VH-VL binders against a6w1c8. Designs and how they scored, part 22

Target 1, 192 residues: a6w1c8
Amino acid sequence: MSLSINAVARTQEGKGASRRLRNEGLVPAVIYGGETAPVSISFKDNELLKAVGTPGFLTGLVEVTVEGKTEQVLVKALQRHPSTGAVMHMDLQRAQADKAITTRVPLSFINAAQSEGVSKQGGRLTVESKLAEVRCLPANLPEVLTVDVIKGQLDQIFHLSDVILPEGVELVSLLKGEDHDQPIARIGKSKR
Key: E = the ipSAE of ESMFold2; O = the ipSAE of OpenDDE; V2 = 0.75 times the mean of E and O plus 0.25 times the DockQ between their complexes.

## First folded at step 8 (VH-VL; framework fv_masavibart)

Design u6 (at its last look DockQ between E and O 0.20; V2 from the best seeds 0.00; counts 0 for: pae E 11.0 > 2, placed apart)
Fold by OpenDDE, look of step 8:
Structure u6 (fold): chain C 192 residues (1-192), chain A 124 residues (1-124), chain B 110 residues (1-110)
Amino acid sequence: as target 1 above (192 residues)
Amino acid sequence: QVQLVESGGGVVQPGRSLRLSCAASGFTFSSYAMYWVRQAPGKGLEWVAFISYDGSDKYYADSVKGRFTISRDNSKNTLYLQMNSLRTEDTAVYYCARGETYIEFSGTYYFDYWGQGTLVTVSS
Amino acid sequence: QSALTQPASVSGSPGQSITISCTGTSSDVGDYNYVSWYQQHPGKAPKLMIYEVSNRPSGVSNRFSGSKSGNTASLTISGLQSEDEADYYCSSYTDSSTYVFGGGTKLTVL
């Protein structure tokens, strides 16, 4: 189920306007994409903070309601304050049912403990990448991509090509060529 | 390897001051918020103070506000806690803990590393 | 800021599963999926066992799992072992951009 958040339309733009919004406890954002013109909006900072702290908000489809109109969007960019980490600005791309979207999706590694590399050989799974960029239609967007490491051996490296891809979902890196098959995890004897 | 080492603890009388240090290594110190967390003998964990990446933002527990000052020297990879007007209830093991990062899609919102702590005893 | 609510103690026999609850408010556990669990043996520093409700750090046994419903997070330890005997603390990110701890739970392995 898609997440939802409320926003308010704004007319003023620029650095000064953005600063004023932030001083008022609001976070500026923009919705763009499709044939419709971009829309400048603002979120309440506390509501946005909550949303950002909710799994799927940054990686999945989100319903944004502006003045009674709801749009389905993806978070494409997030700017944070360099010292406080507070969200300062957010870019949202409209999702259209018939248009492919590109977004990052969480990776889930399963059966690590049962793998020979871990269970028999004393290794531990180390995750090197928590997300993978995918291309798909909105309707096919998965909440998570699964990597089954059950056959993993000690010192084995897992790559994007090891991801179990749902129908209609492509890994962006792999579309660029085999040389872009990045490592995403490994079983080793490293200790934190 | 990430390491946090507290120092400066000891026995002091009420009303006195003490300065704790936490030496950090094995990671980019300036990229992490840092915390002081204390634990009174036989009691639970209590956060004491927070300091942001560059020290520009600080927060304190009500119990220590006005008396304690958290600071950091990123050039020395060191976290500090200046404790003034110490009270008997401040007696605790004080831990430094690595807090959150705010990197997009990769933020850390937990205390993943702790020092072994330094004991502060405030007694008459 | 008040601590999160945990049971003072829980116990179980080896091989059993136990669950420790952590109840907060809409300003912490309820608002964010930033719940962490820490294990502390006597005389030792806390150790991170679960982060962001249900994720395990590298090196943590899969016998430890976390979940959340409403304002209550839960730590489940399956296949209880003697080494699991320790104090367990939950923690959550808060609206104040800081953390709050639970009161702690003493786990005894019978």
Scores: ipSAE 0.016, ipTM 0.547, lowest interface PAE 7.7, mean pLDDT 90
Fold by ESMFold2, look of step 8:
Order: C-alpha cells, then sequence, then structure tokens
Structure u6 (fold): chain C 192 residues (1-192), chain A 124 residues (1-124), chain B 110 residues (1-110)
C-alpha cells in the first residue's frame, strides 16, 4: 500500500552538522507540519537514493519510521547537488487525515494507440506534462490521474481539463481560473 | 512542443568572454531546473552548470567554477551562461538541457530535452 | 572518468535486433535504477531514449527497450533501421553521488 523508509533521529543541526552528516553517508531531513514540533532526522544516503528512484516516492504519501514510530509524510522539498544529483537535504510535511494536502500526481495517458489520430492518421502521442498538482484529503490522494485520449485526432492538444478526476480531488491550476488550463499532451507527426 | 535554442557561440581568444543564451518555449520554464552540458569535439558529454527552477541555487563543474556563471530570466524564458576567462579546453559544443523535476525540487537524474547546441571555439 | 563500459561499436542488418551493453558496478548499475540511454546522430544533440533502466519517454519508438541484469544494463533495438545509425551513450547516477557516462557505442546498420 504505502511507500516506507527508515530514519534516525538526530540532535545536531545547522550547516556544519549537515555537512558532517553528508560526509558520513547520511542525508539530513526535517519532518514538520501539524501542531507537533519539527523533528530532525537523517536517512542513509544509499537507502534514500533507492527510495527516491521508486515510483511514487516524491509524489505520494510516504511512511517514515523513526525509532519504531511511523509518520505519514509528503516530500515537500528536496535539495540536490547539481553535478552529482546527491540529495543534500529533504523537507517532509506531515499529512493530517482531516486537512487537505497539495502535491503532484503523475498523469497517465491511455488509449492513444486506439485513437483515430494514432491508428488512422499517422500521429504519435507526445506528453508535455507528466505531473499535475492536486488538492485533496490524504485518503483521497490518487497514485495517478488518467487522461483518456481515445477520441484524439491528429493535431489535437489535450489540456488539464481533460484529466479524469476521482471524487475529492481537485487540480490546483484549474482552481485559479480557466486561463490556467495548460496543455499537457498532443497527437502530432513527430515535428516537435 | 518543447524547444530549446542556444545562441552566442563563436571563436574567441583565450582570456576573453562570451555569453550564451538558451531560449525556451513549449513548457512552463519556471518549473524546471536547467543545465548546461558541453561536448568537446570528438569527445563525450560533460556537465557544466546547473540552476534551480527559481534561480536560488547554482552549481558548477570544478573545471569552470569561478569563471562561468549560470543565470535565468523566468519572465523571458531564457537561460544564460556567462563564460569568463576562457581557455582552450573550454572549446566545445554547449547544450542547454531540461532537467525533469517536480515544481518543488531541483535537479534530475536524466535530461529529457536538449537544444541543438552552440559551438564555442577558444584558440590563440 | 568512465565507470560505465560500452563496446566501441556494434553493427547489425536491417530488421534484426541488436543489444548495446553498459557494464558498471553494483554502485552505478546493479543496485540502482538510474540508468539512462541517449542517442546522438552526427552533428545533433543527444536524445533521451530510455530512463530509469527501462522507461521509454513519450515519442520514442517502442522498438527501443532497456533492461538490466546484474551490473550490466542493455539497450535493445528491434527491427533495426537505417535511421538508427548513431552513437549511443549510457549514463547513471551512482552511490558516490556522481553522474557517469559510458564512452559511447557507434551503431552501424549494414
Amino acid sequence: as target 1 above (192 residues)
Amino acid sequence: QVQLVESGGGVVQPGRSLRLSCAASGFTFSSYAMYWVRQAPGKGLEWVAFISYDGSDKYYADSVKGRFTISRDNSKNTLYLQMNSLRTEDTAVYYCARGETYIEFSGTYYFDYWGQGTLVTVSS
Amino acid sequence: QSALTQPASVSGSPGQSITISCTGTSSDVGDYNYVSWYQQHPGKAPKLMIYEVSNRPSGVSNRFSGSKSGNTASLTISGLQSEDEADYYCSSYTDSSTYVFGGGTKLTVL
């Protein structure tokens, strides 16, 4: 059901302590949010690297276990070293069951091969946005949002408003108004 | 249509400066980390510089640190590389590349779109 | 520095399948899923063909597939066509927190 990772509580904080942790193969992180005080933790670098590479880790609910106690969190910020890609620091926000969360969810485009645009008109589906920002209660957070392109024609452009939304899920961009209905995919002849 | 178009390359003598630009279109530029990557003639790829989606974090390869400055103007959808104190070993095709990131994160483990590159030749 | 070993060249006939290998260590290939493959035609920019070992970006032909076994990642091109002639680079992110590239493989279609 839920992605998980183990962490260790830490007592030293600040730039110098964070640098020492990273030199020892540990990644500093903070769990914050709700009415509870922030908790400073660390992850093993190699374990975090594997977790970050797991689908859904950066976009979904994650269970973090600190000394046997588990919390549901969302990854809210992640700092990477640009030349190495190493995770330097991670910010995690507690997910509260009765409070709406805002996060990014993967888009899945289905039925492209069956569409007239692809099957009869020589088009290919080109995905231009792989994520959409949603707002929902934690229990309603989908693993993926679906865009059905079965009726797609050659040169058709799909927008955020074409996303199939489960009950309780809203697209943040569309809440800002109709001029935020951004393109997310198109069917075209590889001329992009 | 994601497009990245570099410009500003040319032939210069060692010690001189050049400024490269990369015009971005077809995506929300301000949501993506951006990279400069170079390829010396007949050689492999080398990362040069990184800038986070909002420009708050910048990182450089050791070979260019202190000489090159990456920057971006999100209102103009443009990435820049200011190259000072150029050396002959900086001769390369320079590509801008899009990192695939979430709006709240910087950097990626792969580069999904690349420009066509602009050639910088540094020779005496 | 190249921790990823690729053959210098491979060749195949039209319609055949070919595989390009990318061999590293457990730290850069075996234990992690960050291998990517790039295609580069002469005078052109690299194009991402495969990411995270086996995922194909939108717009890339399904003739291209990726896999790994142990410390070796593989790019397989089925139904080889003349347009597939290019240089192919693998890359990975490693435990030592570095991006590494292979030296490249020149694919020739006979």
Scores: ipSAE 0.000, ipTM 0.495, lowest interface PAE 11.0, mean pLDDT 82
ESMFold2 (binder alone), look of step 8: mean pLDDT 91; pTM 0.934

## First folded at step 9 (VH-VL; framework fv_masavibart)

Design v1 (at its last look DockQ between E and O 0.02; V2 from the best seeds 0.00; counts 0 for: pae E 14.7 > 2, placed apart)
Fold by OpenDDE, look of step 9:
Structure v1 (fold): chain C 192 residues (1-192), chain A 124 residues (1-124), chain B 110 residues (1-110)
Amino acid sequence: as target 1 above (192 residues)
Amino acid sequence: QVQLVESGGGVVQPGRSLRLSCAASGFTFSSYAMYWVRQAPGKGLEWVAVISYDGSDKYYADSVKGRFTISRDNSKNTLYLQMNSLRTEDTAVYYCARGYTYIEIEGTYYFDYWGQGTLVTVSS
Amino acid sequence: QSALTQPASVSGSPGQSITISCTGTSSDVGDYNYVSWYQQHPGKAPKLMIYEVSNRPSGVSNRFSGSKSGNTASLTISGLQSEDEADYYCSSYTDSSTYVFGGGTKLTVL
């Protein structure tokens, strides 16, 4: 299930145009990808803000409707104001059903409290990576990747290879080679 | 550096009026929605009112609606809160706070800068 | 509107890690990733420590971290220091286009 949001096509581009849009309560964005030319669009800032705050919007498929036409897209880049955090611009990549997409999805660590490392050995789970980059067809895009740490021991390090991968989903780092099996969490004692 | 400085607090009797001010500096004041948030003695935080960047849109908490008026003068970088028909339950430290976005009100989800607050005491 | 639920108080020794929970509903904490945390020392204004569940503003120590699961957000303070003793408030955007604060948690450093 994809989230949906409305946008308006825009013709003016550039830093000045973008600034004007923002002053009008709009957020500039661009949709690109596929065989169709890029399209410059704008969102109402209040609507976009709600959307951005909705779980899955930044990491999942989104339906964007522009002038009555709906497209499935992924948020590929989100530029925020360096001080305030306000959304200043977004890059949206078209998702095609038959084309593999690359995006980051959240990692969920389960059973940490029940693990021997935590429950018996006094350790704590420390998450080092909250997201993982995946490659898959749009239809196979998971909302979250699960890491079961139930068998975790004190001082154990969990890696990307410990992620439970759904069918059709690949971890981009692992595709680069075995030496790219990055640590994503560990069970350890807090340092004083 | 961003600065917000509240003033105008004091002791007043119930039914009276008071006007608070918040002087802003260190940022483009006219680009931000501004808020009043209050905190009763020993209690938690409660947002009171919000005003859009140009003052065209205003919203109030139910507890103050009809009695309080938020306004701003962008030429003076100042936020105001006119408090009428004050009640004992309005006793609180009143903070002005900056929203994270420029003109958006509905979507503000955090307050990134706060003033030091000004105490308003309503008592007989 | 009802406040988000926080424990009234938590305590820890220097160097320890503590966690403060903030429980809301599917209409606020559960529905959005717009949870923020504020630190307030006695007689001082609140200070933004975390926004959007887990993001730190510039100047905030990396000892402060945030997370969310279901309708409960959490603030974790690692390597507890004396200066961390303060009140902590959570806040969330709501589906009513409003804001809700937690009741606050008093953190004591033993």
Scores: ipSAE 0.007, ipTM 0.527, lowest interface PAE 10.2, mean pLDDT 88
Fold by ESMFold2, look of step 9:
Structure v1 (fold): chain C 192 residues (1-192), chain A 124 residues (1-124), chain B 110 residues (1-110)
Amino acid sequence: as target 1 above (192 residues)
Amino acid sequence: QVQLVESGGGVVQPGRSLRLSCAASGFTFSSYAMYWVRQAPGKGLEWVAVISYDGSDKYYADSVKGRFTISRDNSKNTLYLQMNSLRTEDTAVYYCARGYTYIEIEGTYYFDYWGQGTLVTVSS
Amino acid sequence: QSALTQPASVSGSPGQSITISCTGTSSDVGDYNYVSWYQQHPGKAPKLMIYEVSNRPSGVSNRFSGSKSGNTASLTISGLQSEDEADYYCSSYTDSSTYVFGGGTKLTVL
């Protein structure tokens, strides 16, 4: 099922206009990217609060409807009020079917408990990265990227290159070269 | 939302067999290791078995090793426990449980979602 | 069969704080952070309350906290409420590739 939310187009910009929108229970946002100009929009605070709390909203494709027109977007940034946590502004990037997108995708580390490093050698998996930045067409965007650690040994470090990649999906860091094959998890003993 | 529903429990005589099923929904079943945990009436919890996400690795408690077989069918989102040569000490409520999330793997040694359980009674 | 020792029962009055202990060995409690805690109401499935000694899953009240010292892990419930009355189990992974539970503690809210 697809996540969706309605928005209203806006013409006012700047700090004063954004403050007025928030005082009216609206959250300013911008949709940018693709072949069209950026569109300034707002969300109803109540509706956005529910959407942000929904799994997949911040990491997956979202349909935003503005004046009856629907766009597929990704949440690229949130700004929150430091004392209340309220969403103050959102940046949304358009996802076009024939254009590659870059976004964050959750990493899932599976089978750690069954690995020799954990089950026989007294280790525990420590996750160092929960997300990885990918590049792919929107249709190829996975909900999750899997790292199978079943063969892990004590003191083993897992890297981005250990991620199982679906067809059409690339890890952005690995495109920069082999010295960007960052650690993402390790099996090691807990210390006191 | 995550749901696990066990079925297949009942009353059987010692030495007989029984097969339990656990229907899973609300998550990507094929990404998770799955567990069976049992609880004898009025007693505490006891781990029974675990199966890896793809079914390639299976581990059992010593009390059931050689008699019970854990399996899964990822195309049907179903976990199974084949219980052979049942004994009176196998009498328990059997729970299926999930241990890992695809987003958070810290603390992979816990059972975050449990089914309602199905009762197996082994008696003459 | 259980390697983890819990008191059979504990009680407290509403609004008070109580602690349930779970004692094992260095290989299942002391040297590693594998302890988890489960709440079980009568006739219901267990519910995960604490994992990795001290972490709370989403939806668990911050009145529940976990810790350990030496070979003893502890579950602390502050601001006791009547719905906290249940059985509580600790669990850990052992260096023999098994999962063990404590014997359980019945919490009574007076």
Scores: ipSAE 0.000, ipTM 0.447, lowest interface PAE 14.7, mean pLDDT 82
ESMFold2 (binder alone), look of step 9: mean pLDDT 89; pTM 0.918

Design v2 (at its last look DockQ between E and O 0.04; V2 from the best seeds 0.00; counts 0 for: pae E 10.3 > 2, placed apart)
Fold by ESMFold2, look of step 9:
Structure v2 (fold): chain C 192 residues (1-192), chain A 124 residues (1-124), chain B 110 residues (1-110)
Amino acid sequence: as target 1 above (192 residues)
Amino acid sequence: QVQLVESGGGVVQPGRSLRLSCAASGFTFSSYAMYWVRQAPGKGLEWVAVISYDGSDKYYADSVKGRFTISRDNSKNTLYLQMNSLRTEDTAVYYCARGWTYIEIEGTYYFDYWGQGTLVTVSS
Amino acid sequence: QSALTQPASVSGSPGQSITISCTGTSSDVGDYNYVSWYQQHPGKAPKLMIYEVSNRPSGVSNRFSGSKSGNTASLTISGLQSEDEADYYCSSYTDSSTYVFGGGTKLTVL
């Protein structure tokens, strides 16, 4: 999924500047990482609201254009208004083409309905993790990782090791060892 | 297990007051925005009010502004709705619902857990 | 700024697919992906079925799917079962810091 958004460089920083930006309908953000100094930017609130509501914006590579210059970034953090959920600040990390990145990618569970556990044994797939942390070069970042559960049986638990990995993509938790092979879904009892 | 249990409903005459409570358990109550949503008998859902995680921000539907007050006590994991100057149009089942947390990057604007509701009947 | 519009009722036979529409404005539906869908059985509290237009929470069957085209969001239920008979509500978050619900759709399984 290719996502983009326009931003404006900020000239004011520090105490009170973020509140003034939000009063003008702007959301402050910072682009950091790589070998370049952090850059303060802002987004139009209505444009950012639309963008963060788009699937993949918070979990994939985003192209941010600042005064005609485009950077590839990952959303690393959001600060939201505690009552309304409106985005108040956003942290963006630069993605360099020759450096591995780590980020969270959505999991997609396929073929549950065709599995024996669901179709013949009265089970239902319950997803326990919607995201998995991956490490890869930016060009190899998938929009989604697939878990094929077609051979699933009733009471079966699926783990991170069951994720189908594209070439060049590693699961960060599995790099820590076998005892970090966390459950991500199960086929369990249906009610009646 | 997230659990929300409303109480305080009943039958009252127009012009009177009621206070609803919602007891929360199974999650860090003080990290979540909380909501009241109501449903008149045989009718659809209507959002009533929202309160921020620390109680500092409150918003109300136009139909209840000035009459209802949302509040919370984070030390007791309890959400409240003070309903004053009740009208027959306020007759409804009142649900409390959990919103999103300001901590989660994937937070969106939906109600993931609901209580069972408590019935308020305003009738003479 | 308009209320979300749903049909009052929809019906289908077991095994059929049905779609429930939810039409709003660009600010309620078209420009944003904040539509969610709730299922409510008689006498029960609503249950979240779809959030962010098309995502299913844990424990919701993949027979339920959501989509959007223009200012209309849609809930599709495939492989219709008698237990799907319920009221369905769409909702969205508005840029005025409020929530709006559709009027509800009664699904009847014939």
Scores: ipSAE 0.005, ipTM 0.515, lowest interface PAE 10.3, mean pLDDT 83
Fold by OpenDDE, look of step 9:
Structure v2 (fold): chain C 192 residues (1-192), chain A 124 residues (1-124), chain B 110 residues (1-110)
Amino acid sequence: as target 1 above (192 residues)
Amino acid sequence: QVQLVESGGGVVQPGRSLRLSCAASGFTFSSYAMYWVRQAPGKGLEWVAVISYDGSDKYYADSVKGRFTISRDNSKNTLYLQMNSLRTEDTAVYYCARGWTYIEIEGTYYFDYWGQGTLVTVSS
Amino acid sequence: QSALTQPASVSGSPGQSITISCTGTSSDVGDYNYVSWYQQHPGKAPKLMIYEVSNRPSGVSNRFSGSKSGNTASLTISGLQSEDEADYYCSSYTDSSTYVFGGGTKLTVL
């Protein structure tokens, strides 16, 4: 099930309007994509804060309801205040069932402790990438991508190609060629 | 195609002021954080200032804080850098650059487009 | 902020492969796959050549490749051409939520 959040349509735009919204406890955002025009919206900051803290909100499909109309969207950009960390703006891309989407999905590394590199050789798994960019239809969007490192040896480097891909899901980097098979983790004696 | 074109550079004396502009085209300017990056003659790259997509948030390098002001006019697709109290060490080519951010970690992770730069020379 | 460490200069003959190293710390290059490389010809603006350690933007020659091991990222240019003569800068995201540049490397094609 998709996460859900309510928003309100807004008509005023620009930095002045955005500042006013933020001062009112609202966060400006925009929904774009598809054949329909972009829609400027705002979220309640407290509701958005909760949502942002919810796993999957930033990486999965989200149902946004505006004036009774619900749309499935992906969070494509989130801007935070550099000093306070407060969310200042969000870009939301519409997801259409019949059109491939591109988004980042969290990586989950399993069986590290049981791996020979860790359990017997004294290594430690160091994660270098927490997310991977995928391309898939919305219906096929996974909540997480799994990397099984059970066979991991000391000094072994895991790559994107080691990710267990669900049906219909592609890794964007790998689509660019084999030379784009990035390292995503390593078992080593110490942190890199 | 994405284009960034800087202007406003020139020769000025220490203590004087100068205003740089960067005209953007080929993309939704109002959706991107924009940067000024400078390069002293024969030296490396140094970021100067950043401004958020709507101009509500600004950051400066310590070397220019209190003297430089970054701003933007999204209706004109233009980025600005107001440089006051200029020093000889401010002599550099000033580039405007578009920053690319990722959702998983807040911040800019690379600069995918750069302007041609504009030279600022501060000399007595 | 401290710059990433690059060799001041490297050289190679046409057709050869050269590698430029970029050494940081576990707080930047070591911790993240957010290393970028920029090419800069004399009197020109920097151009993004590699992002996220090993990804090439559209239009960048496949002769350019990137990798990382430990706290050191590397840019490899294969089949060296005269047009590759330029300055190259690495960069990385840091734990301080900042972006740090390397000192730059001058590549000479002999």
Scores: ipSAE 0.019, ipTM 0.593, lowest interface PAE 7.1, mean pLDDT 88
ESMFold2 (binder alone), look of step 9: mean pLDDT 90; pTM 0.930

Design v3 (at its last look DockQ between E and O 0.02; V2 from the best seeds 0.00; counts 0 for: pae E 15.9 > 2, placed apart)
Fold by ESMFold2, look of step 9:
Structure v3 (fold): chain C 192 residues (1-192), chain A 124 residues (1-124), chain B 110 residues (1-110)
Amino acid sequence: as target 1 above (192 residues)
Amino acid sequence: QVQLVESGGGVVQPGRSLRLSCAASGFTFSSYAMYWVRQAPGKGLEWVAVISYDGSDKYYADSVKGRFTISRDNSKNTLYLQMNSLRTEDTAVYYCARGYTYIEIEGTYYFDYWGQGTLVTVSS
Amino acid sequence: QSALTQPASVSGSPGQSITISCTGTSSDVGDYNYVSWYQQHPGKAPKLMIYEVSNRPSGVSNRFSGSKSGNTASLTISGLQSEDEADYYCSSYTDSSTWVFGGGTKLTVL
């Protein structure tokens, strides 16, 4: 589903201004792309922390409201403090309803514990990729893509082609040909 | 945003049946395996059952095999536990819980969201 | 019963750090990172505090941390506060394709 957060427009820019914002409990960000000039904004740090921790915020469409005007954006980059993990800065790209977007979407591997490979054959699911790059119109962007491994057997390898795709969603790697159908998970015996 | 709400608990006599429900919202219910976990009064947590995303596979703790049936209705976003031949040792608060299968690196086997539970008391 | 062993109780004074242990087999603890930790206040549902041995979900205080050494996982609570007084459970996924919980540890803040 679509996530939302409020932001405040800002006119002060530069490294000194960004530090002052953070000292006031605000996180600087920029919205760019589309037909409109870039706009500098800030988020309240506690509101942004909650939003970033919400599934789908970093990989899906987000509604950002600035002074009563709402924009649909994708998180394209964020900078975290290396010691605390706090978000220090965020780059947001506008999503336009009639233009395809390319972004990474989480993969959800379901039913591994109940598969014969895991439950009866001594295997464990090992995930090779947690995200897959998709292309779709913004309205078609899924929150997650499902890989159902319920029929998985010991030594089975799952590939991008095993991903359940909603209508209007393409896996970017598969558009490049059959030799780009990369492994994303496997059921294997314990390594140790 | 994720919500799990259990209902259907109550007081019943040994040998009777009871059916629990768990209403789910705020996530794609049909993509997740779902769990029942119980806690006897004053005791620790005990896993009871799991059901696959489409309901085709079901697994039970040894203490309830043959007596309990887990099921789901994905069109109603609801998880169920049918409890037959109840015993006094089945007295517990019953929680529904959501789990993941490897949407992150290792260690996806945890219960990230829990309901508040519903009390089942089995007494004569 | 559980295959995971926790102490029945631990205690500490406000402001101190305490550690709760969770010991199991190599397949339940040592070889894989399936251990998670849950906090439960009286009359409340469990709350996920630590997953995958050492990861803290958003909204959980950074005073809580997790680690593992050999077949023993540990939950550490720094800067102990009165609100931390609760029962704590570890959990893991087992070789028998079941989920097990430790017996629980009652944390008392003196």
Scores: ipSAE 0.000, ipTM 0.433, lowest interface PAE 15.9, mean pLDDT 82
Fold by OpenDDE, look of step 9:
Structure v3 (fold): chain C 192 residues (1-192), chain A 124 residues (1-124), chain B 110 residues (1-110)
Amino acid sequence: as target 1 above (192 residues)
Amino acid sequence: QVQLVESGGGVVQPGRSLRLSCAASGFTFSSYAMYWVRQAPGKGLEWVAVISYDGSDKYYADSVKGRFTISRDNSKNTLYLQMNSLRTEDTAVYYCARGYTYIEIEGTYYFDYWGQGTLVTVSS
Amino acid sequence: QSALTQPASVSGSPGQSITISCTGTSSDVGDYNYVSWYQQHPGKAPKLMIYEVSNRPSGVSNRFSGSKSGNTASLTISGLQSEDEADYYCSSYTDSSTWVFGGGTKLTVL
């Protein structure tokens, strides 16, 4: 089930309006996509902070309720304060059931400790990429992409092509060609 | 595709002023922090200034603080750099760059797209 | 604000692997995983090659990789090609809410 969060519609725009919102403990955002016009909204900063800290919020489908109307969206952009790191603005793209979406999904590496490279050969798994960009219909969007490294040997490099892809999900990099098979992890000896 | 096009560069005398512009296209300009980075002839890159997505926050390098002003007009998809009290050491190619807007919990503070740059020459 | 420390130049033959180091302090490279690398050909704008120490943007060759240990970040280019000849700059966010660049490294492909 999708995560959910409430928002309030706003009519005022501009730097002054945004600053006022932030001073009031609100975070401005916009919902866009499809044939419907963009909608300017605001979140309570405390609620948004909790949401952002929840796994899957930034990488999965989110239900946003505005004035009693709920829409499924993806977080496409998150602007943070350059000093404090506080969320200052969000772009939310409407998810349409019949339209392919492009977004980044977390990678999960399993069985590293049991791999021969780690368990017998004294290696350590180093993750080089935490996310992978996928293309799929909203209904097929996975929460995580799994990489099973159980067969991993010392000095072995894992690539995007080693990702276990669910049905209907494509890796964007691989769609560009074999030369875009990016390394995502390695089993190597720990440097002391 | 993302495009950034700088303009306004030229030759000026020390103490004079110059205003640079950066025209943005191919993305939602109002959602991104924007940066100025400069490069003196034959030298390295130097961060100059940053402006938040809505223009509410601005930060400057010490070398230009008090003399330069970064601004933006989101309705025109344009970034500006007002340069006052110019010095010879301000001579450089000035790049506008887009700050990455991310969906990760960890902050991202890098420049994912750059303009072609505009040359500013300050000489007597 | 002092620049990050890079070697002035590195060289390699086609097919070789080279590494460019970027040394900062605990207030920049050491404190954050916000190291980025940029490639710049003569007369061209910089291009983002690596962000957050080890991530590659879409379209960047997998021959480019990044890592960090302590206050030193590294850019590795494997399978060196003639088109890799360029200047390379590292960058990092700082705890002073600023951005700092390395002095740049000129890579020559022999």
Scores: ipSAE 0.020, ipTM 0.624, lowest interface PAE 5.1, mean pLDDT 89
ESMFold2 (binder alone), look of step 9: mean pLDDT 90; pTM 0.932

